# VHH binders against WD repeat-containing protein 55 (WDR55): the designs that were tried, part 35

Target 1, 353 residues: WD repeat-containing protein 55 (WDR55), of Arabidopsis thaliana (Mouse-ear cress) (o80775)
Amino acid sequence: MEIDLGANAFGIDFHPSTNLVAAGLIDGHLHLYRYDSDSSLVRERKVRAHKESCRAVRFIDDGQRIVTASADCSILATDVETGAQVAHLENAHEDAVNTLINVTETTIASGDDKGCVKIWDTRQRSCSHEFNAHEDYISGMTFASDSMKLVVTSGDGTLSVCNLRTSKVQSQSEFSEDELLSVVIMKNGRKVICGTQNGTLLLYSWGFFKDCSDRFVDLAPNSVDALLKLDEDRLITGCDNGIISLVGILPNRIIQPIGSHDYPIEDLALSHDKKFLGSTAHDSMLKLWNLEEILEGSNVNSGNASGAAEDSDSDNDGMDLDNDPSKSSKGSKRKTKSKANTLNATNNFFADL
Below, E stands for the ipSAE of ESMFold2; O stands for the ipSAE of OpenDDE; V2 stands for 0.75 times the mean of E and O plus 0.25 times the DockQ between their complexes.

## First folded at step 20 (VHH; framework vhh_sonelokimab_d1)

Design k6 (from i1 with S30N; at its last fold request DockQ between E and O 0.50; V2 from the best seeds 0.75)
Fold by ESMFold2, look of step 20:
Structure k6 (fold): chain B 353 residues (1-353), chain A 123 residues (1-123)
Amino acid sequence: as target 1 above (353 residues)
Amino acid sequence: DVQLVESGGGLVQPGGSLRLSCAASGFTFNKYWVSWFRQAPGKEREFIGAISRTGGSTYYADSEKGRFTISRDNSKNTLYLQMNSLRPEDTAVYYCAAQRRYFIGYPSYYDYWGQGTLVTVSS
């Protein structure tokens, strides 16, 4: 399913219980779309939320409200059913607000272009924490609820851990030459994965943030602008070559393509039931990908695996057919599956043929 | 001092080729998307194409013609535009521009602009 938004979207979020998806647009509008399995993706509401670009969007209050953030430094809450403005924080940050995430049922986090992170109580409409964690724009945030810690990435080449219980920046990684663009927590809280400007995924062990514990380079040289956790072993990447991929973590590999845009990927989100992946790109398009169908096809192929994995060289696939079941029988040697699942994206993406 | 300096413009007959260069200095070139724009007499500035920070991806606004190729060499801090099969309507001032973030092709999001180089396609 897809629809032309009429303008590029910065942020996208799915309603927590119904078939609605929200997008924040470059022209300051907030759009709401209703979708279903019958390929129906229609605009239910259009709100002039901000005078400058709407950089981030998140549903709150069980989906009764939408919070938007803007380059105009403000944060706005909008009633989903009426489209009416509920609250307006005119000067929420001193700089353009680029990111929002849900933290708890009653709190959200926002990040700006200059490295400031703020935590807001949505009932009191007040700032409960302020972290001046970075020297450059906030690129991504994710929350570890068990420990009440926010993991933040920045264009300054570092990640930080902001402790909400102590109100302190508890850890900060060593400087990376490349900008950190995206972040997820994986492996039941044991690993933090960052997407970078050159396409490398940096893997950090929780609590050992000084330097990464592993690197995955198979997405290079295309930046990983969006990361989305699917489960504890798999994530979804959105890259500046327009390709959306399912990627396994430890063992590290590109599992399969999911979809593409003709332009760089901007944002990714999952529907509440994980049946749909939403994507936006530099093409003014909102695309919804039916993951059940895409992954169901992959599961059919998984049942056809042949041979032993641990006690043999498993080179009996990939040479005859593309899209063979993935096998990784040795940790030090990589199966040449990348040829089969890459689809030579540079050539396909440009459509010069 | 930040500079983007285009070169390689000039007078070319229809059907000819030109290779434009844009030399960058004063900033970290490999941290930026770089793009070509052009402005013909009496027209608004138009996006031609962009190339990613590493050169791994290229995009073209007028790629239906297949006549232009954008490339970069990060070791030389240089952006290139190869133009083939030139036509009189390609007559314009050609600009290079660099942006660190946000959407490609939106002039207001570009941090640095060159002064332009004139390309004239005429018999």
Scores: ipSAE 0.751, ipTM 0.886, lowest interface PAE 1.2, mean pLDDT 84
Fold by OpenDDE, fold request of step 22:
Structure k6 (fold): chain B 353 residues (1-353), chain A 123 residues (1-123)
Amino acid sequence: as target 1 above (353 residues)
Amino acid sequence: DVQLVESGGGLVQPGGSLRLSCAASGFTFNKYWVSWFRQAPGKEREFIGAISRTGGSTYYADSEKGRFTISRDNSKNTLYLQMNSLRPEDTAVYYCAAQRRYFIGYPSYYDYWGQGTLVTVSS
C-alpha cells in the first residue's frame, strides 16, 4: 500500500504495538497514519511540529509520545493521542538535528549536521551525554544495549563507538574517502555493517573498528542510504536508485528485491511485528510493503525448482567428438544501464518562497 | 574556493542538440549529487535532472525525459547535460548545482551553484 503525504518525508517510525506509522515532513509537519493489511493508509493526525523540516521521528514511552528532531535545532515531544506538545527543547543542538534513535525506553540519541551526538533522558528532559567525535554530519546511529555502546557513522568517513557508561568515545575507524551513510549491528552483536556512498557495505568485527574486516560490493555503484536489520542474518537496504533489497550477511549476498520507489530511498522502518516495511523516498510517497507476503512468495518459487530433476537415466552412448572450439572470451562490456526516472515537476514549492 | 562553472551554452536552432558542461572545483565532487536546473526569462527556476555521486543513478523531470541526458566524470570533476531535439521553450539559463544530502530537485538543499550558461533556441 502507498499514500501521498503531500510533502517529502525525511523519516518514518512505526508504533511499537499498534498499526500506526509516523512521518516527519519537509514542511515541519508530523503525520500519523493508521494502516491495516486490508485497507489503505489513513491519516489520523497532522501536527505542525516544527518551523523547519522535521528530519527524524521516533516513538517513545511505549508509543505514547513521538519525539521529532528538526533543522531548527530543536527536539520536540508530541503526545500521540492528543497531538499536544509535551516538551520542546528549542536549542537541543547548535546545528540542525538530523537523526534520532531509541536507546532505552527513557533515553534517546540525537545527531546533528556537524557531528555532535547527544543522549537525552526523556523523563528528565536533560542531556546526559555529549559526544563530538565527528567533524561532519551524523549519518546513522545504532545502539548495542548489552554493552551500552552507541555506534555512530558520519559523512566524515568514519565510524565511532561511544560508551555511555564511561561517557567516552572508545574507538573511531580510520578515515575513509567514502562517506558512511548508514549502520546496523548484525550477527548477535558481532558485526557492524555500514552503508557507503558508493554502494559498498563495510563489515566491521565488534571490538575491531579501526578497519573493516570485509567488504560487500554487489550493491555498487548505488549508495546505501538506509540500512535496516530484519534479523541477525538479513538486512534491508535502501539505495539511491530507489531499490529496496533484502541482503544476507555472511554469506554476503543480495537475496531478493523487496520493492522500489521512483526516487532515491530516504528512510526505512519496520512495523512492530515485522510484517510491514515502511519506506520513503525523495518524493512525497510513503509505501508499506507486506514483508510476510514478499518473503513467503520467494520460498514457494525456490521449492518448485527442486522437483523437476526427474532422473531420466537415458544411457545414450559416448560419441567422442573432440571439437575444441576456442572460446573467444568476448569481454562482455556490462552496459551500466543508467536508470532514467521521471520526476513530476508539480511541486510548486517555489510559490511559497 | 568552491566553483561550479557552466559552459557550452549558445544559440541553437530548433531540433538541434547541445552539450553543456559544468566544471567543479574547490570541493570533493564525488561526495555530491549534482543536478541541472534552468530558468527561462520571467519563469521560476525548474529542475531538469540529477545524477548520483557515482553516476549510478539518474533522475529527470518528466518534461525533459528522453531528450536530455545527464552524465558525470568524477575523474574530471565535470557534469554534463546532453540536450537533444531542442525547442524554443528550452531557452533558458542553465545552472549546475551540487548537493551533499537530502532531496534532489529542491534548490534549498543544494550547497553550491554555478553562474549559469545561456541557451537560446531560435530559428
Scores: ipSAE 0.929, ipTM 0.966, lowest interface PAE 0.5, mean pLDDT 91
ESMFold2 (binder alone), look of step 20: mean pLDDT 83; pTM 0.847
OpenDDE, look of step 20: ipSAE 0.920; ipTM 0.961
ESMFold2, look of step 21: ipSAE 0.742; ipTM 0.888
ESMFold2 (binder alone), look of step 21: mean pLDDT 84; pTM 0.849
OpenDDE, look of step 21: ipSAE 0.914; ipTM 0.958
ESMFold2, fold request of step 22: ipSAE 0.722, 0.717, 0.727; ipTM 0.883, 0.881, 0.884
ESMFold2 (binder alone), fold request of step 22: mean pLDDT 83, 84, 84; pTM 0.846, 0.850, 0.852
OpenDDE, fold request of step 22: ipSAE 0.924, 0.926; ipTM 0.963, 0.964

## First folded at step 21 (VHH; framework vhh_sonelokimab_d1)

Design m1 (from k6 with S108D; at its last fold request DockQ between E and O 0.55; V2 from the best seeds 0.76)
Fold by OpenDDE, fold request of step 22:
Structure m1 (fold): chain B 353 residues (1-353), chain A 123 residues (1-123)
Amino acid sequence: as target 1 above (353 residues)
Amino acid sequence: DVQLVESGGGLVQPGGSLRLSCAASGFTFNKYWVSWFRQAPGKEREFIGAISRTGGSTYYADSEKGRFTISRDNSKNTLYLQMNSLRPEDTAVYYCAAQRRYFIGYPDYYDYWGQGTLVTVSS
C-alpha cells in the first residue's frame, strides 16, 4: 500500500504495538497514519511540529509520545493521542538535528549536521551525554544495549563507538574517502555493518573498529542510504537507485528485491511485528510493503525448482558385500540441568549517575 | 574556492542538439549529487535532472525524460547534460548545482550553484 503525504518525508517510525506509522515532513509537519492489512493508509493526525523541516521521528514511552528533531535545532515531544506538545527543547543542538534513535525506554540519542551526538533522558528532559567525535554530519546511529555503546557513522568517513557508561568515545575507525551513510549491528552483536556512498557495505568486527574486516560490493555503485536489521543474518537496504533489497550477511549476498521507489530511498522502518516495511523516498510517497507475503512468496518459488530431478533409474548391480556387525556401546545420558537464570535486567542505569 | 562553471551554451536550431558541461572545483565532487536546473525568462527555476555520486543513478523530470541525458566524469570533476530534439521552450539559462544530502530537485538543499549558461533555441 502507498499514500501521498503531500510533502517529502525525512523520517518515519512505527508505533511499537499498534498499526500506526509516523512521518516527519519537509514542511515541519508530523503526520500519523493508521494502516491495516486490508485497508489503505489513513491519516489520523497532522501536527505542525516544527517551523523548519522535521528530519527525524521516534515513538517513545511505549508509543504514547513521539519525539521529533528538526533543522531548527530543536527536539519536540508530542502526545500521540491528543497531538499536544509535551516538551520542546528549542536549542537542543547548535546545528540542525538530523537523526534520532531510541536507546532505552526513557532515553534517546540525537545527532546533528556538525557531528555532535547527544543522549537525552526523556523524563528529565535533560542531556546526559554529549559526544563530539565527528567533524561532519551524523548519518546513522545504532545502540548496543548489552554493552551500553552507541555506534555512530558520519559523513566524515568514520565510525565511532561511544560508551554511555564511561561517557567516552572508545573507538573511531580510520578515515575513509567514502562517506558512511548508515549502520546496523548484526550477528548477535558481533558485526557492525555500514552503508557507504559507493554502495559498499563495510563489515566491522565488534571490538575491532579501526578497519573493516570485510567488504560487500554487490550493491555498488549505488549508495546505501538506509539500513534496517530484519534479523541477525538479514538486513534491508535502501539505495540511491530507489531499490529496496533483502541482503544476507555472512554469507554476504543479495537475497531478493523487496520493492522500489521512483526516487532515491530516504528512510526505512519496520512495523512492531515486522510484518510491514515502511519506506520513503525523495518524493512525497510513503509505501508499506507486506514483508510476510514477499518473503513467503520467495520460498514457494525455491521449492518447486527442486522437483524436476528425474529419477534416472540407474540399475546399478547389487554387490553383496557382507560386512560385519560390530558392537553397541551404551553412551551415558548426562542430564546437565541448565539453570535458566532469569536475568531481570531492571535497567536502573540512571540510579548510579 | 568552490566553483561550478557551466559551458557549452549557445544558439541552436529547433530539433538540434547541444551538450552542456559543468566543471567543478574547490570541493570533493564525488561526494555530491549533482543536478541540472534551468530558468526561462520570467519563469521559475525548474529541475531537469540529477545524477548520483558515482553516476550509478540518474533521475529526470517527466518533461525531459528521453530527450535529455545527464552524465558525470568524477576523474574530471565534470557534469554533462546532453540535450536532444531541442525546442524553443527549452530556451533558458541552465545551471548546475551540487548537493551533499537530502532531496534532489529541491533548490534549498543544494550547497553550490553555477552561474549558468544560456541556451537559445531559435529558428
Scores: ipSAE 0.931, ipTM 0.967, lowest interface PAE 0.5, mean pLDDT 92
Fold by ESMFold2, fold request of step 22:
Structure m1 (fold): chain B 353 residues (1-353), chain A 123 residues (1-123)
Amino acid sequence: as target 1 above (353 residues)
Amino acid sequence: DVQLVESGGGLVQPGGSLRLSCAASGFTFNKYWVSWFRQAPGKEREFIGAISRTGGSTYYADSEKGRFTISRDNSKNTLYLQMNSLRPEDTAVYYCAAQRRYFIGYPDYYDYWGQGTLVTVSS
């Protein structure tokens, strides 16, 4: 399932319980699409949410509202049913706002182009925390709910851990050689995985954030702009060569390609039931992939044990005093319009890394 | 301080070839996507193609259909455009541009621009 949005989308998010997917576009519009289990992807609403690009989008309040963030430094809440503006934080940040995540049922986090992270109470419509650990754009955020800690990655080459209970930056990694672009928590909260500009995945043990515990280089040299946790052992990567891959973590390996765009991948999301993977890229397309069918086909292809597992890696890093899993995550998905125009962007997905 | 300097432009006959270079200085070249654009007389700038930070991926506008090849040499901080089978409609000022983030092909997202080099294809 796919559809030409008419403009590139920065962000995508799926409704938490129904078959709706939202996209935030470069022209400042918010699009809402309804999808069917197999074939239909239909625009249900188009809202001119911002004057500048709409950089991030998230459903809140059990899907009754959509929050958008923009290069115009504002955060807007829109009623899903009516399309009407519910709240507008005109100067939410001093710089372009490029990231949003859900934190708790009543809180969201936002990050801007200069490294500022803010936590907002959606009931009071007020900022409850501000963290300034980074000297460059915020690239990714994920939340560990049991410890109330936000893990933040930045173009400054560091990861930080912001403690919402103490209102302090609790940890910050040593400088990475490369910009950190994406982040997920895996292995029941024991590992934090970061995608980087050169394509390396950096693996950190929870609580031991000074140095990474492992590196996975097989996606190099293609930047890993998006990461999604599929389960505790597998994640989905979106790379600047347009390839979307299923990747195993500890043991580390590329399992298989699962989808693609003709241009660099921008964002990824999973539908509420994990049946669809939604993707956006530099090709103005929104694509929804039937993940159950793709993974089912892969299982059939691998039944004879061809392809053999890679070397096993061991993890000898100890654990922090507080080992908690992050179960906060984004959800997103959808389809349709096909353009049969292939640019010479990517060769073979594995062999030409 | 920051500079992108195109060179290699000039007059060429239809059907001919030309190689453009873009020398970069004053920024960390290998952290940027670099792209070629062109602007024909009386027209808006149009995207020709882009190459990723490491050179691992290249993307081209549909209008070129295999006539142009983009490459980069990060050890020399240089971007190249090889142009073959040139046509009169390729007459334009050719620009190199660099961007750290966001969408390729959108001029507003490019951080640095060269001044351009003129290519004239005429019999």
Scores: ipSAE 0.725, ipTM 0.883, lowest interface PAE 1.3, mean pLDDT 85
ESMFold2, look of step 21: ipSAE 0.723; ipTM 0.881
ESMFold2 (binder alone), look of step 21: mean pLDDT 84; pTM 0.850
OpenDDE, look of step 21: ipSAE 0.918; ipTM 0.960
ESMFold2, fold request of step 22: ipSAE 0.684, 0.681; ipTM 0.866, 0.868
ESMFold2 (binder alone), fold request of step 22: mean pLDDT 83, 83, 83; pTM 0.849, 0.848, 0.846
OpenDDE, fold request of step 22: ipSAE 0.925, 0.926; ipTM 0.964, 0.964

Design m2 (from k6 with I104V; at its last look DockQ between E and O 0.63; V2 from the best seeds 0.00; counts 0 for: pae E 2.2 > 2)
Fold by ESMFold2, look of step 21:
Structure m2 (fold): chain B 353 residues (1-353), chain A 123 residues (1-123)
Amino acid sequence: as target 1 above (353 residues)
Amino acid sequence: DVQLVESGGGLVQPGGSLRLSCAASGFTFNKYWVSWFRQAPGKEREFIGAISRTGGSTYYADSEKGRFTISRDNSKNTLYLQMNSLRPEDTAVYYCAAQRRYFVGYPSYYDYWGQGTLVTVSS
């Protein structure tokens, strides 16, 4: 299902409990759409949230509010039900704000075009932390709640780890000639995956951030502008050739295409029940893909694909079905549902630009 | 000091071909999307096409599909536009532009612009 937004969109995010999806547009508008299983997409609300491009969107407070960030350097909170402005941080950053993520129930993180990262307490509406590890735009952020560490990627070719407990930049990677564009945490916190401008996925082992442990080049040369964790073994990529792919991690492979746009992919998100993948691109389109139908042919729970060098039935011990000839594809869908829930709890809707 | 310099413009007969070049300097060319625009007399700049940072993807305005080919050579910091089957309506000043990020095809989001090269298609 799809709809023409009337302007190109940057960020997309799904309501955590209802069938509502939000998109931030290049003209500064915030759009809210209601969807159903019959592939209908109906605009419920159009809000002029910002005077310049609305670059990031996130639901907060159990979906009662939407936070938007803009090139006008502001962050705005909007009431979902009424469309009314709840809070406005006019000078949230000194530069265009291009990324937002949920950190804890009461905190969000924002990143700007000059490398500044700020952590906001949504109750006090105040900045609780500021990190200045980067010398170019913030491209992506993800949060490790167990350690209270924020992983940040930047156009300066580095990844940093910002420790919210100590208020310090704890680690920073070696310089990569290619910009880092997107980031997710996978493998129960053991791996950090970065998309790059040349299409390589860089795999870092947690705690060993100086250099990556693996590289996956099969998406090259098309930049990976968006990454979305599906489960601990699979992620979804959005590339600048307009292709959306399901990708397995360790073993690394492109499992299948999921969908496409006619123009570069800008952002990806999962619906609250993980039945739909939402995508935005440089074609003014919002598309929702029925992920359950699409993944029927690729639902392999273990990640032990044919020809893979890994030999583990019990990495997470979630497999009930042991090896047999009928496991050629299609794993247990129940295991996939479990991993989807983990995705929401760990790193739900990263809106990387 | 950033510089984008178009060349290869000139007078060409209808139905003819022309190849434009855009030489880039003063910035890291391979980190930018690069695009061609044109501006006919009395009109706004019009997007022609874009090519990704690595050259792996190309995009064209619908009206120009099949006649124009955009390419780049990152080792020479050069963008090209091959134009075939030219029509009088293609008469315009042709610009190259570079964009680090954000949206392709939106002139206000481009970081650098060339001075343009005139293409005249006339019998």
Scores: ipSAE 0.583, ipTM 0.815, lowest interface PAE 2.2, mean pLDDT 83
Fold by OpenDDE, look of step 21:
Structure m2 (fold): chain B 353 residues (1-353), chain A 123 residues (1-123)
Amino acid sequence: as target 1 above (353 residues)
Amino acid sequence: DVQLVESGGGLVQPGGSLRLSCAASGFTFNKYWVSWFRQAPGKEREFIGAISRTGGSTYYADSEKGRFTISRDNSKNTLYLQMNSLRPEDTAVYYCAAQRRYFVGYPSYYDYWGQGTLVTVSS
């Protein structure tokens, strides 16, 4: 199903327990839509949330509130039921806010256009942490809850790891000429995957963030602007060619297309039950894909390919071709002994980090 | 200093072809989407098309699909517009523009603009 929002959308998010989806629009509006498997999207609410573009949207407090971030440098909390403003942090950032994620039940993270990341307590409505590791816009963030670490990507071509326990940046990748545009954690926390401007997925091993451990290039030359984790082995990509794909990680492969827009993909989100995928693009369209149906259809086509190994027992009569014997040659012995010099140097390089 | 310099404009007969170039300098060209716009006398500026950072994706206004082709050479920091089957209605000043992250086709979201080159289609 799809709906014209009336304006281009940036970020979308699904309610954690009901069939609602929120969209932030270029004109500063926040829209809420109800959806059903058998029905069209219906707009339930329209709120003028910001004076400038609403770039990021997240449900918080078990879906009772929506937090939005804007190019006006503010963060706003809106009541989902009434549409009333609950809190407005004016000048939350010095620059336009580009992205928001949920960190904990009471904590969110925001990133701005100049590389600043802030952590917010939603109860206290205060900034608890600030990180300034990047020199360009924050493009993506994901949180590792077990280690209390925030992974951040930027237009400066680097990935950073921010430790919320120590309030320090622990690691930053080497500079790449390619912008990092999106990020997810996969393989039970063992791998970090980044989308880039040229379509390459960069795979990092957790704890080794200086350089990538692997590269997946099959999506090139189209930028991967959005990454969404489906499970520990599969992610969903949104690219600048408007194509949404299901991708396997280790083994790295494009599994199948999910859908497409006529314009570049902007954002992706999953419904609370993972039955629906929502997508926005550089158009005014919100599309909901029945992910359950799409994935079930792919399993049926893989089962029928196994049946046609007809055992053609071709009795290939092994003609005995006889052919010939020849020759022996002997060649020589030479022994040379050269000496196994033992150099033992055990240098214990790994101790001090 | 950031510059976008359009060239290749001129007088052409109806049904003719023209290739415009836009030379970029002073910024990292391959990190930007680049687009062509045009503005006829007394009319609003209209979007023609855009090309992605790598050139892997192109988008066109519906009115220009099939007649116009956008390409880029990142090694030369140059954007091109091939125009075929030109009509008198195509008479306009043609502009190249660059944007980093925002929606294609919205003039207010472009970071850099050229001065434009005049194309006149007349018998």
Scores: ipSAE 0.902, ipTM 0.951, lowest interface PAE 0.5, mean pLDDT 91
ESMFold2 (binder alone), look of step 21: mean pLDDT 83; pTM 0.847

